# Designs tried in a protein design chat: miniprotein binders against q6w4x9r395to579. Part 21

Target 1, 185 residues: q6w4x9r395to579
Amino acid sequence: GHCSLEGGSFVTTFDARPYRFHGTCTYILLQSPQLPEDGALMAVYDKSGVSHSETSLVAVVYLSRQDKIVISQDEVVTNNGEAKWLPYKTRNITVFRQTSTHLQMATSFGLELVVQLRPIFQAYVTVGPQFRGQTRGLCGNFNGDTTDDFTTSMGIAEGTASLFVDSWRAGNCPAALERETDPCS

## First folded at step 19 (miniprotein)

Design ei19
Fold by ESMFold2, fold request of step 20:
Structure ei19 (fold): chain B 185 residues (1-185), chain A 82 residues (1-82)
Amino acid sequence: as target 1 above (185 residues)
Amino acid sequence: STTRLRIEFRDISEEQAKKVEEIIRFEAEKSGVDVEFEYHDGRLTVEAEGSPYAIDWFLYIVRLRLWWEMDGVEIYVIKVES
């Protein structure tokens, strides 16, 4: 399954449902029991200023009991707050420079993350088939059906992206303002 | 149905307890979970009540946010009753 964070504010879920939102917060992008040590993938959004989107992706975070890996738009990779030279390897995770503009995080547990650093900070999440029906977060539930991809952290399917996105905040942040469910705003 | 959860944080300062309470109040409100706090001699006790689903998510997201936002704070699950 594939989930993407593009253009600063656009998301396409594992079930290929596109949406857009604007918010300044850290959000749960992907949570699943398939991620070891209670892991989650998170996305950090901040004010961008000059694009049609007033917020954009600034970092992607893999967080578990063991790891706190941050890949940020300033091209720095940290684990538990310490900057790391690439390639960087833990027991189950390798982060390496794929090209001058792309970083890759490969894992032994079926999660792959590719981060485009330039010209625009974007992220592409790939998960193996063991994740089917077992994901939660901004990337949706990966059940093959787009009708309930806006399922909140309380398990409620919402009709608007804003309520769905707000439920996945991982920070004491103001509620996100929904612009449109279409790419045009 | 209703689940009751008791968790504790041990050997934390009043400043740490205040930050933990801010995180927990926010997540409790989002999850529809009722919470009560008691801080005494470095121990913060939290009583939480809500649906089984809400409590499960509440506990997960609180733990995740503590890993993300704080150092030196560990959550102990004391009791879960359904």
Scores: ipSAE 0.796, ipTM 0.901, lowest interface PAE 0.7, mean pLDDT 88
Fold by ESMFold2, last read:
Structure ei19 (fold): chain B 185 residues (1-185), chain A 82 residues (1-82)
Amino acid sequence: as target 1 above (185 residues)
Amino acid sequence: STTRLRIEFRDISEEQAKKVEEIIRFEAEKSGVDVEFEYHDGRLTVEAEGSPYAIDWFLYIVRLRLWWEMDGVEIYVIKVES
């Protein structure tokens, strides 16, 4: 299964459902019982232009009881706040430079992340078949049905991307409607 | 059915407790979970009630956000009742 975060605001789910959103927050991209130590993959979005509707991906985070790996647009990789030399290896995770413009995080538990650093910060998530029907977050539920990929954190299938995306916020961030009406943003 | 959850945080400052409460209130609102807080002598106790699914997700996301956003704060699950 493949999920992509492209152009700063476009997402394609594991079930190949495309959508876009505009928000400034940290979001749960992928959560699954298949990730060890209660792990989750998160995506950090920030303002990329002069209006509130211009947002882009600025970091991808793998977070678990044992790890807090941040891959950021400034090309620095950290674990638990400490910058790491590449290749960086833990028992289950290896982060290495795939090409001059791409980093890869490979794992023993069926998750692979490829991050394009330049010209635009983008991310590509691949999961093995053990994840089928076992995922939640912005990448959808990987059940082969695009009609319920907009399932919120409460298990409700929504018809709009904004309600779905707002449910996956991992931060005390205003909802999209509030940010869109802010005269200063 | 409903699930009742009691969790606590030990040896945390009033400043830390305030930040934990802000995270928990936000996630409780999103998850449809009712919460009550008591802070006493460096111990923050939280009583939470909701559906089994909501409580399970609530506990997961609160723990995840604490890992992401805070240092030196550990959650203890005291009791889970259905």
Scores: ipSAE 0.779, ipTM 0.895, lowest interface PAE 0.8, mean pLDDT 88
Fold by OpenDDE base, look of step 19:
Structure ei19 (fold): chain B 185 residues (1-185), chain A 82 residues (1-82)
Amino acid sequence: as target 1 above (185 residues)
Amino acid sequence: STTRLRIEFRDISEEQAKKVEEIIRFEAEKSGVDVEFEYHDGRLTVEAEGSPYAIDWFLYIVRLRLWWEMDGVEIYVIKVES
């Protein structure tokens, strides 16, 4: 499964459903029992301009009971809040520079993350087949059905992205603006 | 069916307790979980009630957010009743 966060406000789920939203919060991208130690992948969005529609991804966070990894444009910060030189390695996670503009987080548990730093901060999430039907968050449920990708944190399938996205907020943030838009348009 | 959850925060300041309460109330509302709070002398006690699914998610997201947003605050699950 491949999930992408592109163009600042566009998301394509594991099931290849595209949508757009504008929010300034931290959202759960991926939560799954397949992630060890209650792990979750999160996305941090912030304002990139003066209007409510000017929002962009500013960081990706992997959080578990044992790991805290924050990937932003300028640094990789770990549990103790210190910026680390790359490659950074834990017991089952490695963060390294893939290219001059791309970082990669590789794991032993079937999660891969590629982050484009420049010119636009974008993220690409890949999960193994063992995650099929066992994911939730903004990246969807990876069950091959796009019609139920907008399933909320409480297991309710929504027809639009607004309530879906808001249900996955990992902070006390204002409601996001939602617009279903093809990111390729 | 409903599940009742009691969690405690120990050695927590009043200021921290307020922040925890804000987080928990927010997540409780989202999850359809009823919550009650009691703070006394450095201890915050939270009673939560909801469906098993709601309580399960509620506990998970609260743990996650507290670890993310409030370093040093530990959550103690005292009891779960169904």
Scores: ipSAE 0.669, ipTM 0.860, lowest interface PAE 0.7, mean pLDDT 92
Fold by ESMFold2, last read:
Structure ei19 (fold): chain B 185 residues (1-185), chain A 82 residues (1-82)
Amino acid sequence: as target 1 above (185 residues)
Amino acid sequence: STTRLRIEFRDISEEQAKKVEEIIRFEAEKSGVDVEFEYHDGRLTVEAEGSPYAIDWFLYIVRLRLWWEMDGVEIYVIKVES
Protein backbone atom coordinates (compact mmCIF):
# COMPACT_ATOMS: atom_id res chain seq x y z
CA GLY B 1 0.00 0.00 0.00
CA HIS B 2 1.14 3.61 -0.88
CA CYS B 3 0.37 6.91 0.81
CA SER B 4 1.82 10.23 -0.34
CA LEU B 5 2.23 13.74 1.05
CA GLU B 6 2.84 16.02 -1.93
CA GLY B 7 2.72 19.68 -2.90
CA GLY B 8 3.03 20.75 0.73
CA SER B 9 -0.64 20.18 1.60
CA PHE B 10 -1.94 17.26 -0.51
CA VAL B 11 -2.44 13.71 0.73
CA THR B 12 -3.31 10.53 -1.16
CA THR B 13 -4.39 7.64 1.10
CA PHE B 14 -3.46 3.94 0.92
CA ASP B 15 -6.79 3.48 -0.89
CA ALA B 16 -5.94 6.26 -3.38
CA ARG B 17 -8.30 8.89 -1.97
CA PRO B 18 -6.86 12.39 -2.49
CA TYR B 19 -7.49 15.38 -0.23
CA ARG B 20 -5.93 18.63 0.90
CA PHE B 21 -5.80 20.38 4.23
CA HIS B 22 -4.08 23.23 6.06
CA GLY B 23 -3.20 23.25 9.74
CA THR B 24 -0.28 24.06 12.01
CA CYS B 25 0.20 20.88 13.99
CA THR B 26 1.69 17.42 14.19
CA TYR B 27 -0.66 14.71 12.90
CA ILE B 28 -0.82 10.91 13.11
CA LEU B 29 -0.06 9.82 9.56
CA LEU B 30 -0.03 6.07 10.16
CA GLN B 31 -0.65 4.00 13.26
CA SER B 32 -0.94 0.24 13.22
CA PRO B 33 -0.47 -2.72 15.56
CA GLN B 34 2.04 -3.93 12.93
CA LEU B 35 4.43 -1.19 14.05
CA PRO B 36 6.59 -2.43 16.95
CA GLU B 37 6.80 -0.70 20.34
CA ASP B 38 3.49 1.15 19.82
CA GLY B 39 4.99 2.99 16.88
CA ALA B 40 3.44 5.69 14.73
CA LEU B 41 4.46 7.75 11.76
CA MET B 42 3.66 11.44 12.16
CA ALA B 43 3.66 14.45 9.86
CA VAL B 44 4.53 17.97 10.96
CA TYR B 45 2.96 20.94 9.19
CA ASP B 46 3.79 24.61 9.61
CA LYS B 47 3.00 27.98 8.05
CA SER B 48 4.14 28.47 4.46
CA GLY B 49 3.91 31.21 1.84
CA VAL B 50 2.45 34.66 2.46
CA SER B 51 -1.03 33.59 3.54
CA HIS B 52 -1.47 32.77 7.22
CA SER B 53 -3.98 30.01 6.32
CA GLU B 54 -1.49 28.09 4.15
CA THR B 55 0.64 25.33 5.64
CA SER B 56 3.08 22.80 4.26
CA LEU B 57 4.80 19.61 5.35
CA VAL B 58 8.03 20.39 7.22
CA ALA B 59 8.99 17.07 8.85
CA VAL B 60 8.16 13.40 9.11
CA VAL B 61 8.60 11.61 12.44
CA TYR B 62 8.77 7.95 13.34
CA LEU B 63 7.99 7.60 17.02
CA SER B 64 7.86 4.54 19.24
CA ARG B 65 8.84 3.50 22.75
CA GLN B 66 12.42 3.12 21.46
CA ASP B 67 12.75 5.62 18.64
CA LYS B 68 12.14 9.31 17.94
CA ILE B 69 13.45 9.73 14.41
CA VAL B 70 12.87 13.14 12.81
CA ILE B 71 13.50 13.85 9.13
CA SER B 72 13.05 17.57 8.56
CA GLN B 73 13.02 19.90 5.57
CA ASP B 74 16.37 21.34 6.70
CA GLU B 75 17.83 17.95 5.64
CA VAL B 76 18.87 17.03 9.19
CA VAL B 77 18.02 13.60 10.58
CA THR B 78 17.81 13.25 14.36
CA ASN B 79 17.07 10.45 16.79
CA ASN B 80 15.94 11.56 20.23
CA GLY B 81 17.12 15.06 19.38
CA GLU B 82 20.66 14.06 18.39
CA ALA B 83 21.78 14.73 14.81
CA LYS B 84 22.87 11.60 12.94
CA TRP B 85 25.26 10.99 10.06
CA LEU B 86 23.87 8.90 7.21
CA PRO B 87 23.66 6.00 6.77
CA TYR B 88 22.10 5.65 10.21
CA LYS B 89 21.06 2.25 11.56
CA THR B 90 19.19 1.01 14.60
CA ARG B 91 18.14 -2.59 15.26
CA ASN B 92 15.12 -2.44 12.91
CA ILE B 93 15.51 0.83 11.01
CA THR B 94 18.02 2.12 8.48
CA VAL B 95 18.00 5.71 7.19
CA PHE B 96 20.17 6.43 4.18
CA ARG B 97 20.54 8.86 1.31
CA GLN B 98 18.86 7.29 -1.70
CA THR B 99 19.89 10.09 -4.10
CA SER B 100 21.17 13.66 -3.75
CA THR B 101 17.54 14.77 -3.22
CA HIS B 102 15.94 11.73 -1.55
CA LEU B 103 16.32 9.99 1.79
CA GLN B 104 14.95 6.55 2.60
CA MET B 105 13.96 4.97 5.88
CA ALA B 106 13.80 1.20 5.52
CA THR B 107 12.51 -1.07 8.29
CA SER B 108 12.31 -4.75 9.09
CA PHE B 109 8.59 -4.48 9.92
CA GLY B 110 7.17 -3.62 6.50
CA LEU B 111 7.23 0.17 6.63
CA GLU B 112 9.23 2.15 4.08
CA LEU B 113 9.45 5.93 3.91
CA VAL B 114 10.99 7.92 1.07
CA VAL B 115 11.44 11.64 1.63
CA GLN B 116 12.06 14.05 -1.23
CA LEU B 117 14.06 16.98 0.19
CA ARG B 118 14.18 19.15 -2.96
CA PRO B 119 12.76 20.90 -4.89
CA ILE B 120 9.97 20.67 -2.32
CA PHE B 121 9.65 18.54 0.82
CA GLN B 122 7.46 15.50 0.08
CA ALA B 123 6.98 12.06 1.60
CA TYR B 124 6.00 8.66 0.24
CA VAL B 125 4.90 5.89 2.59
CA THR B 126 4.83 2.24 1.57
CA VAL B 127 3.53 -0.58 3.77
CA GLY B 128 3.48 -4.32 3.23
CA PRO B 129 0.35 -6.43 2.85
CA GLN B 130 0.29 -7.30 6.57
CA PHE B 131 -0.94 -3.74 7.14
CA ARG B 132 -4.12 -4.26 5.08
CA GLY B 133 -7.15 -3.22 7.15
CA GLN B 134 -4.84 -2.49 10.08
CA THR B 135 -3.94 1.19 9.64
CA ARG B 136 -5.39 4.43 10.87
CA GLY B 137 -4.43 8.08 10.55
CA LEU B 138 -4.14 10.57 7.69
CA CYS B 139 -3.16 7.74 5.30
CA GLY B 140 -6.54 6.06 5.83
CA ASN B 141 -7.47 2.53 6.86
CA PHE B 142 -6.14 0.54 3.88
CA ASN B 143 -9.28 -1.58 3.50
CA GLY B 144 -9.84 -1.14 -0.25
CA ASP B 145 -12.80 1.20 0.24
CA THR B 146 -12.30 4.93 -0.31
CA THR B 147 -15.70 5.84 1.17
CA ASP B 148 -14.51 5.31 4.76
CA ASP B 149 -10.92 6.55 4.46
CA PHE B 150 -11.96 9.70 6.35
CA THR B 151 -12.40 7.67 9.54
CA THR B 152 -11.66 9.73 12.65
CA SER B 153 -9.60 8.63 15.64
CA MET B 154 -12.94 7.69 17.26
CA GLY B 155 -13.82 5.35 14.39
CA ILE B 156 -16.40 7.65 12.79
CA ALA B 157 -16.49 7.92 9.02
CA GLU B 158 -16.76 11.54 7.87
CA GLY B 159 -17.71 12.81 4.44
CA THR B 160 -15.15 15.63 4.40
CA ALA B 161 -11.53 15.92 5.34
CA SER B 162 -11.69 18.64 8.00
CA LEU B 163 -13.12 16.73 10.98
CA PHE B 164 -11.11 13.66 10.00
CA VAL B 165 -7.83 15.61 9.94
CA ASP B 166 -8.59 17.42 13.21
CA SER B 167 -9.18 14.11 15.00
CA TRP B 168 -5.63 13.00 14.16
CA ARG B 169 -3.89 15.97 15.78
CA ALA B 170 -1.01 15.00 18.05
CA GLY B 171 -0.68 18.36 19.75
CA ASN B 172 -2.74 21.03 21.52
CA CYS B 173 -3.36 22.82 18.22
CA PRO B 174 -6.15 24.86 16.68
CA ALA B 175 -8.48 22.98 14.35
CA ALA B 176 -7.37 22.61 10.76
CA LEU B 177 -9.21 24.57 8.09
CA GLU B 178 -9.72 23.45 4.50
CA ARG B 179 -11.46 26.67 3.48
CA GLU B 180 -13.31 29.47 5.23
CA THR B 181 -15.91 31.85 3.79
CA ASP B 182 -15.18 34.51 6.43
CA PRO B 183 -11.93 34.13 8.37
CA CYS B 184 -12.88 37.02 10.69
CA SER B 185 -16.04 35.38 12.03
CA SER A 1 -20.34 -0.10 27.74
CA THR A 2 -18.09 1.88 30.10
CA THR A 3 -14.41 1.41 30.99
CA ARG A 4 -12.68 3.03 33.96
CA LEU A 5 -8.92 3.66 33.78
CA ARG A 6 -6.61 4.73 36.57
CA ILE A 7 -3.13 5.90 35.64
CA GLU A 8 -0.47 7.68 37.60
CA PHE A 9 2.77 9.56 37.15
CA ARG A 10 5.42 9.36 39.86
CA ASP A 11 8.15 11.72 40.97
CA ILE A 12 7.09 14.57 38.68
CA SER A 13 7.26 18.25 39.47
CA GLU A 14 4.22 20.50 39.66
CA GLU A 15 5.35 22.06 36.35
CA GLN A 16 5.55 18.63 34.68
CA ALA A 17 2.15 17.72 36.12
CA LYS A 18 0.56 20.83 34.59
CA LYS A 19 1.94 19.93 31.15
CA VAL A 20 0.70 16.34 31.49
CA GLU A 21 -2.74 17.62 32.51
CA GLU A 22 -2.89 19.88 29.44
CA ILE A 23 -2.17 16.93 27.15
CA ILE A 24 -4.64 14.67 28.93
CA ARG A 25 -7.46 17.26 29.00
CA PHE A 26 -7.07 17.88 25.28
CA GLU A 27 -7.09 14.17 24.39
CA ALA A 28 -9.94 13.44 26.81
CA GLU A 29 -12.08 16.15 25.25
CA LYS A 30 -11.35 14.86 21.72
CA SER A 31 -12.12 11.27 22.74
CA GLY A 32 -15.22 11.87 24.86
CA VAL A 33 -13.40 10.62 27.96
CA ASP A 34 -14.18 12.06 31.40
CA VAL A 35 -11.08 12.74 33.50
CA GLU A 36 -10.33 13.75 37.08
CA PHE A 37 -6.90 14.70 38.40
CA GLU A 38 -5.27 14.59 41.81
CA TYR A 39 -1.73 15.84 42.36
CA HIS A 40 0.00 15.33 45.66
CA ASP A 41 3.64 15.08 46.67
CA GLY A 42 5.09 14.37 43.22
CA ARG A 43 2.32 11.95 42.21
CA LEU A 44 -0.33 12.77 39.63
CA THR A 45 -3.28 10.36 39.58
CA VAL A 46 -5.76 10.41 36.70
CA GLU A 47 -9.15 8.69 36.77
CA ALA A 48 -10.60 8.30 33.26
CA GLU A 49 -13.98 6.97 32.15
CA GLY A 50 -15.41 6.37 28.71
CA SER A 51 -16.32 3.72 26.15
CA PRO A 52 -13.85 0.83 25.74
CA TYR A 53 -12.83 2.14 22.31
CA ALA A 54 -12.36 5.71 23.56
CA ILE A 55 -10.29 4.62 26.56
CA ASP A 56 -8.08 2.41 24.39
CA TRP A 57 -7.34 5.23 21.95
CA PHE A 58 -7.03 7.78 24.77
CA LEU A 59 -4.34 5.73 26.51
CA TYR A 60 -2.46 5.18 23.25
CA ILE A 61 -2.46 8.81 22.12
CA VAL A 62 -1.59 10.14 25.60
CA ARG A 63 1.43 7.81 25.70
CA LEU A 64 2.50 8.80 22.20
CA ARG A 65 2.20 12.52 22.93
CA LEU A 66 4.18 12.16 26.17
CA TRP A 67 6.97 10.43 24.22
CA TRP A 68 6.88 13.19 21.63
CA GLU A 69 6.50 16.25 23.86
CA MET A 70 8.07 15.47 27.25
CA ASP A 71 11.20 14.03 28.83
CA GLY A 72 11.45 12.02 32.02
CA VAL A 73 7.73 11.33 32.46
CA GLU A 74 6.59 7.74 32.82
CA ILE A 75 2.98 6.60 32.78
CA TYR A 76 1.87 3.75 35.04
CA VAL A 77 -1.40 1.97 34.33
CA ILE A 78 -2.79 1.05 37.74
CA LYS A 79 -6.26 -0.31 36.96
CA VAL A 80 -8.51 -1.00 33.99
CA GLU A 81 -12.03 -2.18 34.75
CA SER A 82 -15.26 -2.46 32.85
Scores: ipSAE 0.798, ipTM 0.903, lowest interface PAE 0.7, mean pLDDT 88
Fold by OpenDDE base, fold request of step 20:
Structure ei19 (fold): chain B 185 residues (1-185), chain A 82 residues (1-82)
Amino acid sequence: as target 1 above (185 residues)
Amino acid sequence: STTRLRIEFRDISEEQAKKVEEIIRFEAEKSGVDVEFEYHDGRLTVEAEGSPYAIDWFLYIVRLRLWWEMDGVEIYVIKVES
C-alpha cells in the first residue's frame, strides 16, 4: 500500500483514493496493530500563507512507546529533542538520506517512509501486505475498497473527507476544510 | 455496553493538570466518551465512560498525545470495568 501527502494539502490513501484538506494540526496518518509498541505515524500541518487554504506539511512524526522520530525540512529530531546526524539507527528503524532532496525511514516491520524535502515538503508512506485491512488514519484502511477510506477514528465511514480528517486530529486544533480533488491536478 | 475507565496522574502540578484536562476533553468529545476530573494535592483523577471501542481508542490517543505533548507526565490506569 502506498499513501502520499503531496502539494501541501493533497492526500492519496493506500487504496488510491485522492482527497484534499486544509488544516493546521497534527493528524494520525497511520495507526495499526502491525506497528510495534503502539506505534503511529503522524503528519504535522501548519499555515504556509495568509489564507486558510494555504497550508502545508511541515513534519512527519513516528511515535511509539520506545521511539520518537520527527522528520522536518531542516532536521531529524529524536526522543531527547536533539537533532541527529544521519544515518540514525534504532533497533528496528533507520533514517538516512536517500538523495540530496529525499530522506528515508526504513523499518524492519514493513513500514517505509520517504520524505521529499524540496521543492515541496512531501511524504510517501509504504506498508507491506501484512497491513491490509489493519490500518487507520488519513492514509485509509488499506482494504481495497475506496468507498470506505473515510472511516473515522470511531469506525464510522463518512462520505466526505471533512469529518474523517477531523476525527484523526491529534491536537487541539480547529476543524479542517476539505475538498475532494485529484492530488495530481 | 459501556466501559468505565479510571486513570490517574500523580505528582502533577495544577498547571500540568489543566493541560492534561484540555487534551483529554478534546479527545473525549471526539470519541463520544464522558469524562470527569478531580484534582487534589498533585493528583489528577479522570473517570471516563463510553463504548468499549471508544474507550480503547480514547486511552490510546490520550497516551500518545501526552507522550508527544507532555513528556514526563505519567499516566496510570487504575480501573477498567466493562
Scores: ipSAE 0.839, ipTM 0.931, lowest interface PAE 0.5, mean pLDDT 93
Fold by OpenDDE base, fold request of step 20:
Structure ei19 (fold): chain B 185 residues (1-185), chain A 82 residues (1-82)
Amino acid sequence: as target 1 above (185 residues)
Amino acid sequence: STTRLRIEFRDISEEQAKKVEEIIRFEAEKSGVDVEFEYHDGRLTVEAEGSPYAIDWFLYIVRLRLWWEMDGVEIYVIKVES
């Protein structure tokens, strides 16, 4: 399963459903029982301009009971402090520089994250087949059915992305603006 | 069926308690969970009630957010089935 956060406001779910939203919050990107220690992947969005439609991804956070890893455009911060050099290694997670503009978080539990730092901060999430039907968050539920990708945190399938996205807010923030748009348009 | 959850935060300041309350209220509203708060002498007690599913998620997200936003806050949880 591949989930992408591109162009500042575009998301493509594991089931390949594209949508767009404008929000300035931290969102649950991926939560699954397959992630150890109650782990979750979160996406941090912030304002990139003066208008409400000018929003962008500014950080990706992996958080569990054991790990706290923040990948932003300017730095990588862990629960052990700011990482001064890469690769950073934990028991089952490795963060390293993939290219001059890309960082990668590799795990032993079937989660891979690639982050493009420049020119646009973008993220690409890959999960193994063991995650099928067991994911939730902005990346969807990875069950091969795009029609139920917008399932809220309360397990309710929505027809539009607005309530879906808002349900996955992991911060006290206002509701997001929605425009269902093909990222390729 | 409904589940009642009691969460306790100990040795926290009033300012910390207010922040915790803000987080919890926000998540409770999203989850359709009813919550009540009591703060006394450095202890914040939260009682939450909702469906089993809602309470499970509520607890998870609250734990996650507190870990993310408020380091060093110790959480004590008692879950009572009703």
Scores: ipSAE 0.851, ipTM 0.939, lowest interface PAE 0.5, mean pLDDT 93
Fold by ESMFold2, fold request of step 20:
Structure ei19 (fold): chain B 185 residues (1-185), chain A 82 residues (1-82)
Amino acid sequence: as target 1 above (185 residues)
Amino acid sequence: STTRLRIEFRDISEEQAKKVEEIIRFEAEKSGVDVEFEYHDGRLTVEAEGSPYAIDWFLYIVRLRLWWEMDGVEIYVIKVES
């Protein structure tokens, strides 16, 4: 299965459902019992334009009991706050420079992350078939049905991306309804 | 259809407890989980109640956010009763 974070604010789920959102927060991209040590992938978004409502992807985080790997748009990779030289390897995770503009995180548990650093910070998530029907987060539930990909953290299928996205916040951040409206809109 | 969860944090300051409470209140509100706190002499105890699904997610996301946002704070699950 493939999930992508492109163009700063666009997401395509494992079931190929596209959507766009803006929010200054950290969000859960992917959580699954297939990830060891209660792991999750998270995405960090921050303001990117003139309007307070415009945000873009600035980092991707793999977090578990053992790991706190941050890949940020300034091209620094850290684990538990310490900068790491690449290739960086743990028992089940390897992070390496794929090309001058792309980093890859490869794992033994069926997760692969490719991060494009330039010209635009983008992320591509690939999971093996063992994840089918067992994912939650912004990348959807990977069940072959796009109509319920907007399933919230409480297991409720929503009709709007905004409510779905807000449920996956991993931070004390305002809901989308509290965002300022661009006066030029 | 109701699960009760008791967790605690040991050897934490009032400042650390305040930050933990802010995380827990936010996640409890989001998850529809009722919480109450008791802090005494470095020990913060949290009593949480909600549906089995909500409590399971609540515990997961609280632990994940503590890993992400805080150092030196360990969560102890004391009791899970349904």
Scores: ipSAE 0.814, ipTM 0.910, lowest interface PAE 0.7, mean pLDDT 88

Design ei19
Fold by OpenDDE base, last read:
Structure ei19 (fold): chain B 185 residues (1-185), chain A 82 residues (1-82)
Amino acid sequence: as target 1 above (185 residues)
Amino acid sequence: STTRLRIEFRDISEEQAKKVEEIIRFEAEKSGVDVEFEYHDGRLTVEAEGSPYAIDWFLYIVRLRLWWEMDGVEIYVIKVES
């Protein structure tokens, strides 16, 4: 499954459902029992302009009981808040520079993350087949059915992205604006 | 079915307790979990009640956010009753 966060406010789920939202919060991208140590992948969005529609992805965070990895445009920060030179290796996670503009987080448990640093901060999440039907968050549930991708944290399938996105907020922040559109437009 | 959860935070300041309370109230509201708080002499006690599913997620997300947002704060699960 491939999930993408592009253009500052566009998301394409593992099931290839595209949608758009404008929020300035931390959101759960991916939570799954397949992630060890209660792991979760999160996305941090912030204001990029003065209008409500001017929002952008500013960081991707992997968080578990054992690891805390923050990938931002300028640095990679770990548990103790220290910026690390790449490659950074832990028990089952490696963060390294893929290209001059791309970082990659590789794992031994079937999660891959590619982050484009410039010119636009974007993220691409790949999960193995063992994650099928066992994912939740903004990236959806990876079950091959796009109609239930907007399943909230309480397990309720929504028809629009608004309540879905808000349910995955991992911070005290206001509701996001949403519009279901093609991320390529 | 209803599950009752009691959790505690120990050796925390009033300021820390307020921040924890803000996080918990936010997540409780989202999950449809009822919560009550008591702070006394550096200990914050939280009573939570909701469906088994809601309580499970509530506990998970609270743990996650505390680790993300608040260093040095440990959560203790005292009891889970269904």
Scores: ipSAE 0.856, ipTM 0.942, lowest interface PAE 0.5, mean pLDDT 94
Fold by OpenDDE base, fold request of step 20:
Structure ei19 (fold): chain B 185 residues (1-185), chain A 82 residues (1-82)
Amino acid sequence: as target 1 above (185 residues)
Amino acid sequence: STTRLRIEFRDISEEQAKKVEEIIRFEAEKSGVDVEFEYHDGRLTVEAEGSPYAIDWFLYIVRLRLWWEMDGVEIYVIKVES
């Protein structure tokens, strides 16, 4: 499964459903029992301009009982709150520079993350087949059915992205703005 | 069916308790969970009630957010009743 966060406000789910939203919050991007130690991948969005529609991804966070990894445009910060020199390696996770503009987080449990740092901060999430039907968050549920990708944190399938996205807020923040748009447009 | 959850935060200041309450209230509202708070002498007690699914998610997301936003604050699950 491949999930992408592109163009500042566009998301394509594991089931290849594209949508757009404008929010300034931390969101659950991927949560699954396949992630060890209650792990979750989160996306941090912030204002990129003066209007409500000017929002962008500013960081990706992997958080578990044992790991705290923050990938932003400027640095990689871990549990001790300090920026780390790359490559950074733990028991199951390795963060390294893939190219001059791309970082990669590789794991032993079937999660891969590629982050484009510049010119636009973008993220690409890949999960193994063991994650099928066992994911939730902004990347969807990876069950091959696009019609139920907008399933809220309470297990309710929504027809539009608005309530879906808001349900996955992991911070005290206002509701996001929604516009169903193809990220390739 | 409904599940009742009792959790505690120990050795926390009033300021910390207030922040915890803000997080919990926000997540409780999203999950349709009813919550009640009591702070006394460095201990915050939270009573939560909702569907089993809601309580399960509520506890998970609260733990996650506390770890993310308030590192060092320990949560204690005291009682779960269904």
Scores: ipSAE 0.850, ipTM 0.939, lowest interface PAE 0.5, mean pLDDT 93
Fold by OpenDDE base, last read:
Structure ei19 (fold): chain B 185 residues (1-185), chain A 82 residues (1-82)
Amino acid sequence: as target 1 above (185 residues)
Amino acid sequence: STTRLRIEFRDISEEQAKKVEEIIRFEAEKSGVDVEFEYHDGRLTVEAEGSPYAIDWFLYIVRLRLWWEMDGVEIYVIKVES
């Protein structure tokens, strides 16, 4: 499964459903029992302009009982608030520079993350087949059915992205604006 | 069915308790979980009630957020009744 966060406000789920939202919060991007130690991948969005419609991804966070890894626009990888030099290695995770503009987080448990630092901060999430039907968050449920991708944290399938996105907020933030559009449009 | 959850936070200040409460209330509302709070002498007690699914997620997300936003605050699960 491939999930992408592109263009500042566009998301494409594991099931290839595109949508757009404008929020300034931390969101659960991927949560799954396949992630060890209660792990979750989160996306941090912030204002990129003066209007509420000007938002952008500013960081990606992997959080588990053992690890706190933050990849931000500053090319700084932090664990528990400490800056780490690349390549950074933990028990199951390695963060390294993939290209001049891309960082990669590789794991032993079937999660891969590629972060484009420049010119636009974007993220690409890949999960293995063992994650099928066992994912939730902004990246969807990875079951091959796009019609139920907007399943909330309470397991309710929504027809629009608004309630779906808001349900995955991992911070006390206001509701986001949503627009179902093709990211390539 | 309904699940009841009791969790405690120990050795926390009133200010910390307020922050914890804000996080918990937010997540409780999102999850349809009813919560009650009691703070006394550095201990915050939270009673939560909801569906088994809601309580499960509630506990998870609260743990996650507290670990992320309030490093050093320990959660003690005192009782779970299903």
Scores: ipSAE 0.854, ipTM 0.941, lowest interface PAE 0.5, mean pLDDT 93
Fold by ESMFold2, last read:
Structure ei19 (fold): chain B 185 residues (1-185), chain A 82 residues (1-82)
Amino acid sequence: as target 1 above (185 residues)
Amino acid sequence: STTRLRIEFRDISEEQAKKVEEIIRFEAEKSGVDVEFEYHDGRLTVEAEGSPYAIDWFLYIVRLRLWWEMDGVEIYVIKVES
């Protein structure tokens, strides 16, 4: 399954449901019992500077009991706050420079993350088939049904992207805004 | 049905306890979980009550946010009662 974070504010879920949102926060992108040590993939969004309300992706974080890996738009990779030279390897995770503009995080547990650093900071999440029906977060539930991809952290299917996105905040942050000129989520 | 959760933080300063409470209040409100706090002599005790699914997510997301946002605090799960 594939989930993408593109154009600064666009998301396409594992079930191919596209939506857009604006919010300054860290969000749960993917949580699953298939991730070891209570792991989660998180996405950090901040103001883009294009307009007062627009935000864009600025970092992707893999966090677990054992790992705190941050890949940020300033092209610095840290683990537990310490900058790392690439390639960087743990028992289950390898982070390496795929190209001059792309980094990859490969894992032994079926998660792959590719981050485009330039010209626009974008992220591409790939999960193996063991994740089917086992995911939660901004990337949706990976069950083959787009009608319930906006399922909140409380298990409620919402009709708007903003309520769905707000439920996945991992920070004391203001509620997300849907852009008025974006009639679809 | 309703689940009650008691968690505890030990040997934390009042400043650390305030930060933990801010995280917990936010996640409790978001999850529909009722919380009560008691801080005494470096110990913060939290009583939480909600649906089984709400409590499960609440505990998970609180733990995750503490790993992300704080240093030097450890969460102890004392009791889970349904």
Scores: ipSAE 0.778, ipTM 0.895, lowest interface PAE 0.8, mean pLDDT 87
Fold by ESMFold2, look of step 19:
Structure ei19 (fold): chain B 185 residues (1-185), chain A 82 residues (1-82)
Amino acid sequence: as target 1 above (185 residues)
Amino acid sequence: STTRLRIEFRDISEEQAKKVEEIIRFEAEKSGVDVEFEYHDGRLTVEAEGSPYAIDWFLYIVRLRLWWEMDGVEIYVIKVES
């Protein structure tokens, strides 16, 4: 399964449902029991201008009881707040520079993250088949049905992206602007 | 059906407790969970009540946010009643 976070705050879910949103917050991108140590993948968005409708991805975070790995647009990789030289390796996670413009986080538990640093900070999430039907967050539920990909943290399927995106906030932050979170064609 | 959750934080300052309460109030409102707080002598106790689904997510996201946003604060789950 593939989920992408691309310029202009566009998201494509594991079930290939595209949508757009704008907000300044940290969001749950992917949570699953398949991630060890209660892990989650989070996406950090910040203003790219003076309006909330102008937001962009600035970091991707893998967080668990064991790890707090931050990959940011300033090209610094940190673990638990400490900057790390690449390649950076734990027992089950390796973060390395694939090209001059791309970083990769590879794992032994079926999660792969590729981060494009330039020209625009973007992220591409790949999960193995064991994740099917077992994901929650901005990347959707990976059940093969695009009509319920806007399932909120309370398990409610919404028809539009706004309430769905707001439910996945992982921070005390204002709700996203609805006009900018409508699905993209 | 409802679930009642009691959690506590030990050996935390009033400043730490305020920050924990701020996180918990936000997540409780978002999850439709009712919460009550009691802080006494370095211990913050939280009583939470909601649907089983809401309490499960609430506990998960509160723990995750504490890992992300705070240092030196540990959550103790005291009781879960359905």
Scores: ipSAE 0.747, ipTM 0.885, lowest interface PAE 0.9, mean pLDDT 87

